# VHH binders against Bifunctional adenosine 5'-phosphosulfate phosphorylase/adenylylsulfatase HINT4 (HINT4): the designs that were tried, part 25

Target 1, 146 residues: Bifunctional adenosine 5'-phosphosulfate phosphorylase/adenylylsulfatase HINT4 (HINT4), of Arabidopsis thaliana (Mouse-ear cress) (q84vv6)
Amino acid sequence: MAGVNQACIFCEIVRNPTTTRLLHTDEKVIAFQDIKPAAQRHYLVIPKEHIPTVNDLQRRDEDYSLVRHMLSVGQQLLQKDAPQSIHRFGFHQPPFNSVDHLHLHCFALPYVPRWKAIKYKSLGPLGGFIEAETLLEKIRPLLSKV
Below, E stands for the ipSAE of ESMFold2; O stands for the ipSAE of OpenDDE; V2 stands for 0.75 times the mean of E and O plus 0.25 times the DockQ between their complexes.

## First folded at step 18 (VHH; framework vhh_sonelokimab_d1)

Design J2 (from Y5 with S30T; at its last fold request DockQ between E and O 0.69; V2 from the best seeds 0.81)
Fold by ESMFold2, fold request of step 19:
Structure J2 (fold): chain B 146 residues (1-146), chain A 124 residues (1-124)
Amino acid sequence: as target 1 above (146 residues)
Amino acid sequence: DVQLVESGGGLVQPGGSLRLSCAASGFTFTKYVMGWFRQAPGKEREFIGAISRQGGRTYYAVSEKGRFTISRDNSKNTLYLQMNSLRPEDTAVYYCAADEGYDWGLWPYEYDYWGQGTLVTVSS
């Protein structure tokens, strides 16, 4: 019974959507509220496919389009739900992610309480939290088809 | 009913080692990030580290020198803390805690369930 106790909790949300209220679902991603929000609004957008971390993304069209779609969904949701707030979008880089299933953090700021901001500090080349647009630039394909 | 029970504390000489255990019951263990905290006399409860639901990822606050190692055995619903090269300043009550959140919980208020603690005393 090794597989029973080692399941990814985000894969479980994808497989059993009735246990979590979804803010969005489509063929590639789902979105839902973080269970312990760190900001006025804190949504997660995740791929239905199990991709462990940002380190598993490459400069390929599929990965780039997936992250772009995740960002678009997050932007749409926060623009609808919190249009008057400053928005922030990004990913934890290992080892700062506690869930090994790629998830985009979508914040309507400020952080609550404000010291939660330390969890999402970008350390630049040293790692930490990476802005979604920065990740997109890092994985942008070098050549593309018209 | 939810229960977390720490064990393995005791008196240890400086430089020694201890392995703490935390037995969990009354909840789905694999749905929780597990963490260790400690509280020295007169001090606030201090985060030591946490381990992911599947056990494959750890995050440490104070173990930059590799003295403490967190592990879990999901088949036994048990969390462990291996403590090596112990120093008198490690004397504290050690607590395990469970967090359902999707980010590392760094503060006590972020954890949902707590054990009653086990005392570790490091002295000569």
Scores: ipSAE 0.797, ipTM 0.878, lowest interface PAE 0.8, mean pLDDT 90
Fold by OpenDDE, fold request of step 19:
Structure J2 (fold): chain B 146 residues (1-146), chain A 124 residues (1-124)
Amino acid sequence: as target 1 above (146 residues)
Amino acid sequence: DVQLVESGGGLVQPGGSLRLSCAASGFTFTKYVMGWFRQAPGKEREFIGAISRQGGRTYYAVSEKGRFTISRDNSKNTLYLQMNSLRPEDTAVYYCAADEGYDWGLWPYEYDYWGQGTLVTVSS
Protein backbone atom coordinates (compact mmCIF):
# COMPACT_ATOMS: atom_id res chain seq x y z
CA MET B 1 0.00 0.00 0.00
CA ALA B 2 2.95 2.25 -0.56
CA GLY B 3 2.23 5.61 -2.06
CA VAL B 4 2.79 5.83 -5.79
CA ASN B 5 2.95 8.68 -8.24
CA GLN B 6 1.98 7.49 -11.70
CA ALA B 7 3.88 10.32 -13.33
CA CYS B 8 7.10 9.75 -11.40
CA ILE B 9 9.93 8.20 -13.37
CA PHE B 10 11.31 6.43 -10.31
CA CYS B 11 7.91 5.05 -9.41
CA GLU B 12 7.81 3.72 -12.93
CA ILE B 13 11.05 1.87 -12.33
CA VAL B 14 9.55 0.41 -9.17
CA ARG B 15 6.44 -0.71 -11.04
CA ASN B 16 8.38 -2.03 -14.00
CA PRO B 17 11.63 -3.39 -12.62
CA THR B 18 12.50 -5.19 -15.85
CA THR B 19 13.07 -1.87 -17.58
CA THR B 20 16.07 -1.13 -15.38
CA ARG B 21 18.85 -3.37 -14.20
CA LEU B 22 18.35 -3.58 -10.48
CA LEU B 23 21.33 -4.07 -8.23
CA HIS B 24 19.14 -4.68 -5.22
CA THR B 25 15.51 -5.12 -4.35
CA ASP B 26 13.69 -5.80 -1.12
CA GLU B 27 10.38 -4.94 0.45
CA LYS B 28 11.23 -1.29 0.92
CA VAL B 29 13.93 -0.22 -1.52
CA ILE B 30 15.50 -0.82 -4.88
CA ALA B 31 18.92 0.14 -6.15
CA PHE B 32 20.19 0.76 -9.64
CA GLN B 33 22.99 2.47 -11.45
CA ASP B 34 22.56 6.11 -12.29
CA ILE B 35 21.83 6.50 -15.96
CA LYS B 36 24.65 9.05 -16.25
CA PRO B 37 27.15 7.95 -13.62
CA ALA B 38 29.36 10.60 -12.07
CA ALA B 39 31.92 8.08 -10.79
CA GLN B 40 33.21 4.58 -11.51
CA ARG B 41 30.28 3.47 -9.40
CA HIS B 42 27.28 5.71 -9.05
CA TYR B 43 24.27 3.95 -7.63
CA LEU B 44 20.89 5.22 -6.59
CA VAL B 45 18.92 3.71 -3.75
CA ILE B 46 15.26 4.65 -3.68
CA PRO B 47 12.30 3.65 -1.58
CA LYS B 48 9.49 1.84 -3.28
CA GLU B 49 7.13 4.26 -1.62
CA HIS B 50 6.93 7.63 -3.27
CA ILE B 51 8.57 10.12 -0.94
CA PRO B 52 9.28 13.33 -2.84
CA THR B 53 12.28 14.80 -1.03
CA VAL B 54 14.35 14.76 2.12
CA ASN B 55 12.16 17.59 3.36
CA ASP B 56 9.24 15.21 3.53
CA LEU B 57 11.00 13.01 6.05
CA GLN B 58 10.09 13.38 9.69
CA ARG B 59 11.71 12.67 13.00
CA ARG B 60 10.02 9.33 13.36
CA ASP B 61 11.16 5.74 13.56
CA GLU B 62 9.77 4.82 10.18
CA ASP B 63 11.63 7.48 8.25
CA TYR B 64 14.83 7.06 10.21
CA SER B 65 14.78 3.32 9.65
CA LEU B 66 14.09 3.75 5.97
CA VAL B 67 17.02 6.12 5.37
CA ARG B 68 19.27 3.95 7.49
CA HIS B 69 18.29 0.97 5.41
CA MET B 70 18.90 2.88 2.20
CA LEU B 71 22.37 3.79 3.41
CA SER B 72 23.08 0.23 4.45
CA VAL B 73 22.12 -1.07 1.04
CA GLY B 74 24.32 1.51 -0.67
CA GLN B 75 27.25 0.70 1.57
CA GLN B 76 26.93 -2.99 0.90
CA LEU B 77 26.78 -2.50 -2.84
CA LEU B 78 29.84 -0.26 -2.97
CA GLN B 79 31.75 -2.47 -0.58
CA LYS B 80 31.14 -5.33 -2.94
CA ASP B 81 31.74 -3.55 -6.21
CA ALA B 82 34.39 -0.98 -5.30
CA PRO B 83 35.98 -1.88 -1.95
CA GLN B 84 39.21 0.02 -2.61
CA SER B 85 37.55 3.33 -3.36
CA ILE B 86 36.40 6.13 -1.13
CA HIS B 87 32.66 6.02 -0.74
CA ARG B 88 30.27 8.95 -0.43
CA PHE B 89 26.58 8.86 0.33
CA GLY B 90 24.11 11.69 0.24
CA PHE B 91 20.99 13.39 -1.03
CA HIS B 92 20.19 16.42 -3.05
CA GLN B 93 18.08 18.90 -1.16
CA PRO B 94 15.48 20.94 -2.97
CA PRO B 95 15.78 22.67 -5.33
CA PHE B 96 18.87 20.72 -6.32
CA ASN B 97 17.00 17.52 -7.08
CA SER B 98 15.40 17.14 -10.48
CA VAL B 99 13.49 13.99 -9.56
CA ASP B 100 11.04 14.37 -6.72
CA HIS B 101 11.41 10.86 -5.45
CA LEU B 102 13.80 10.38 -2.57
CA HIS B 103 17.05 8.87 -3.82
CA LEU B 104 20.36 8.23 -2.14
CA HIS B 105 23.43 8.86 -4.24
CA CYS B 106 26.16 6.31 -3.68
CA PHE B 107 29.56 7.17 -5.11
CA ALA B 108 32.76 5.24 -5.47
CA LEU B 109 35.09 8.21 -5.83
CA PRO B 110 36.70 9.94 -7.59
CA TYR B 111 34.18 11.75 -9.70
CA VAL B 112 34.50 11.17 -13.43
CA PRO B 113 34.96 13.61 -14.90
CA ARG B 114 36.25 15.50 -11.89
CA TRP B 115 34.20 18.63 -12.52
CA LYS B 116 31.03 16.73 -11.74
CA ALA B 117 31.94 17.18 -8.11
CA ILE B 118 30.31 20.60 -8.39
CA LYS B 119 26.92 18.95 -8.73
CA TYR B 120 27.22 17.36 -5.33
CA LYS B 121 28.56 20.18 -3.21
CA SER B 122 27.22 20.83 0.22
CA LEU B 123 26.06 24.37 0.73
CA GLY B 124 25.69 24.05 4.46
CA PRO B 125 22.58 25.68 5.81
CA LEU B 126 21.71 26.82 2.32
CA GLY B 127 21.13 23.25 1.26
CA GLY B 128 22.76 21.54 -1.68
CA PHE B 129 24.01 18.05 -1.10
CA ILE B 130 23.52 16.60 2.36
CA GLU B 131 25.52 13.66 3.61
CA ALA B 132 23.46 10.64 4.50
CA GLU B 133 24.76 10.56 8.06
CA THR B 134 23.89 14.22 8.50
CA LEU B 135 20.38 13.57 7.29
CA LEU B 136 20.03 10.68 9.70
CA GLU B 137 20.96 12.96 12.56
CA LYS B 138 18.37 15.48 11.43
CA ILE B 139 15.57 12.95 11.32
CA ARG B 140 16.56 10.97 14.38
CA PRO B 141 13.51 10.34 16.52
CA LEU B 142 13.38 12.37 19.68
CA LEU B 143 11.88 9.56 21.66
CA SER B 144 12.22 5.89 21.13
CA LYS B 145 9.00 3.98 20.90
CA VAL B 146 8.87 1.14 23.34
CA ASP A 1 14.34 11.74 -36.00
CA VAL A 2 14.69 13.73 -32.82
CA GLN A 3 13.86 17.38 -33.20
CA LEU A 4 13.82 20.41 -30.96
CA VAL A 5 12.62 23.54 -32.66
CA GLU A 6 12.83 26.88 -30.90
CA SER A 7 10.58 29.76 -31.84
CA GLY A 8 9.56 33.16 -30.59
CA GLY A 9 12.87 34.93 -30.92
CA GLY A 10 13.20 38.38 -32.40
CA LEU A 11 13.91 42.01 -31.72
CA VAL A 12 12.67 43.50 -28.48
CA GLN A 13 13.28 46.78 -26.69
CA PRO A 14 14.96 46.96 -23.31
CA GLY A 15 12.48 46.32 -20.56
CA GLY A 16 10.36 44.26 -22.89
CA SER A 17 9.19 40.69 -22.60
CA LEU A 18 9.45 37.69 -24.84
CA ARG A 19 8.21 34.14 -24.67
CA LEU A 20 10.15 31.41 -26.39
CA SER A 21 8.78 28.02 -27.28
CA CYS A 22 10.50 24.75 -28.00
CA ALA A 23 8.61 22.05 -29.83
CA ALA A 24 9.91 18.55 -29.29
CA SER A 25 9.38 15.49 -31.44
CA GLY A 26 10.95 12.14 -32.16
CA PHE A 27 11.47 11.14 -28.54
CA THR A 28 9.48 10.61 -25.35
CA PHE A 29 9.30 14.16 -24.08
CA THR A 30 8.14 13.24 -20.59
CA LYS A 31 11.24 11.16 -19.94
CA TYR A 32 13.56 14.13 -20.21
CA VAL A 33 14.48 17.09 -18.13
CA MET A 34 14.34 20.10 -20.40
CA GLY A 35 16.67 23.05 -20.24
CA TRP A 36 17.35 26.42 -21.75
CA PHE A 37 20.75 27.76 -22.70
CA ARG A 38 21.95 30.87 -24.45
CA GLN A 39 25.05 31.93 -26.26
CA ALA A 40 25.95 35.55 -26.72
CA PRO A 41 28.39 36.71 -29.36
CA GLY A 42 31.93 35.85 -28.39
CA LYS A 43 30.83 34.03 -25.25
CA GLU A 44 30.35 30.45 -24.23
CA ARG A 45 26.99 28.79 -24.11
CA GLU A 46 25.57 29.29 -20.66
CA PHE A 47 22.89 27.59 -18.63
CA ILE A 48 19.69 29.51 -17.98
CA GLY A 49 17.58 26.92 -16.25
CA ALA A 50 15.87 23.57 -16.43
CA ILE A 51 12.55 22.00 -15.58
CA SER A 52 11.79 18.55 -14.25
CA ARG A 53 9.98 15.93 -16.24
CA GLN A 54 6.52 16.70 -14.94
CA GLY A 55 7.18 20.38 -14.48
CA GLY A 56 6.96 20.24 -10.73
CA ARG A 57 10.43 21.61 -10.15
CA THR A 58 12.68 24.14 -11.81
CA TYR A 59 16.27 25.15 -11.36
CA TYR A 60 17.71 28.45 -12.53
CA ALA A 61 21.11 29.98 -12.85
CA VAL A 62 21.76 32.67 -10.28
CA SER A 63 22.05 35.32 -12.96
CA GLU A 64 18.42 35.06 -14.04
CA LYS A 65 17.31 37.05 -10.95
CA GLY A 66 13.72 35.95 -11.32
CA ARG A 67 13.28 37.50 -14.74
CA PHE A 68 13.04 34.17 -16.52
CA THR A 69 10.46 31.45 -16.00
CA ILE A 70 10.58 27.99 -17.50
CA SER A 71 7.48 25.89 -17.98
CA ARG A 72 6.40 22.94 -20.04
CA ASP A 73 3.26 21.42 -21.48
CA ASN A 74 3.75 17.73 -21.80
CA SER A 75 0.47 17.30 -23.65
CA LYS A 76 1.92 19.46 -26.40
CA ASN A 77 5.54 18.33 -26.11
CA THR A 78 6.47 21.96 -25.69
CA LEU A 79 8.96 23.80 -23.48
CA TYR A 80 8.63 27.51 -22.74
CA LEU A 81 10.88 30.32 -21.58
CA GLN A 82 9.21 33.48 -20.40
CA MET A 83 11.65 36.36 -20.33
CA ASN A 84 10.79 39.64 -18.66
CA SER A 85 12.62 42.90 -18.12
CA LEU A 86 14.97 42.12 -20.95
CA ARG A 87 18.32 43.86 -21.19
CA PRO A 88 20.80 44.37 -23.99
CA GLU A 89 23.10 41.83 -22.35
CA ASP A 90 20.36 39.22 -22.84
CA THR A 91 21.03 39.36 -26.57
CA ALA A 92 21.95 35.84 -27.60
CA VAL A 93 20.93 32.72 -29.43
CA TYR A 94 18.68 30.73 -27.14
CA TYR A 95 18.70 26.96 -27.22
CA CYS A 96 16.45 24.33 -25.76
CA ALA A 97 17.94 21.01 -24.80
CA ALA A 98 16.87 17.64 -23.42
CA ASP A 99 18.56 15.65 -20.66
CA GLU A 100 17.69 12.08 -19.83
CA GLY A 101 19.67 12.21 -16.59
CA TYR A 102 18.38 12.10 -13.05
CA ASP A 103 20.29 15.20 -11.93
CA TRP A 104 20.10 18.74 -13.14
CA GLY A 105 22.20 19.30 -16.17
CA LEU A 106 24.18 22.46 -15.63
CA TRP A 107 26.49 22.22 -18.61
CA PRO A 108 25.89 21.63 -22.30
CA TYR A 109 27.90 18.43 -22.09
CA GLU A 110 25.17 16.83 -20.03
CA TYR A 111 22.36 17.27 -22.53
CA ASP A 112 21.46 14.69 -25.14
CA TYR A 113 19.48 16.67 -27.70
CA TRP A 114 19.62 20.27 -28.86
CA GLY A 115 17.62 22.68 -30.91
CA GLN A 116 19.05 24.91 -33.59
CA GLY A 117 18.43 27.99 -31.50
CA THR A 118 16.46 31.19 -31.88
CA LEU A 119 17.98 34.65 -31.87
CA VAL A 120 16.88 37.19 -29.31
CA THR A 121 18.07 40.74 -29.81
CA VAL A 122 17.46 43.33 -27.13
CA SER A 123 18.09 46.79 -28.49
CA SER A 124 16.68 50.29 -28.46
Scores: ipSAE 0.898, ipTM 0.943, lowest interface PAE 0.5, mean pLDDT 95
ESMFold2, look of step 18: ipSAE 0.782; ipTM 0.870
ESMFold2 (binder alone), look of step 18: mean pLDDT 87; pTM 0.891
OpenDDE, look of step 18: ipSAE 0.897; ipTM 0.942
ESMFold2, fold request of step 19: ipSAE 0.788, 0.782; ipTM 0.876, 0.876
ESMFold2 (binder alone), fold request of step 19: mean pLDDT 86, 86, 86; pTM 0.880, 0.881, 0.880
OpenDDE, fold request of step 19: ipSAE 0.897, 0.895; ipTM 0.943, 0.943

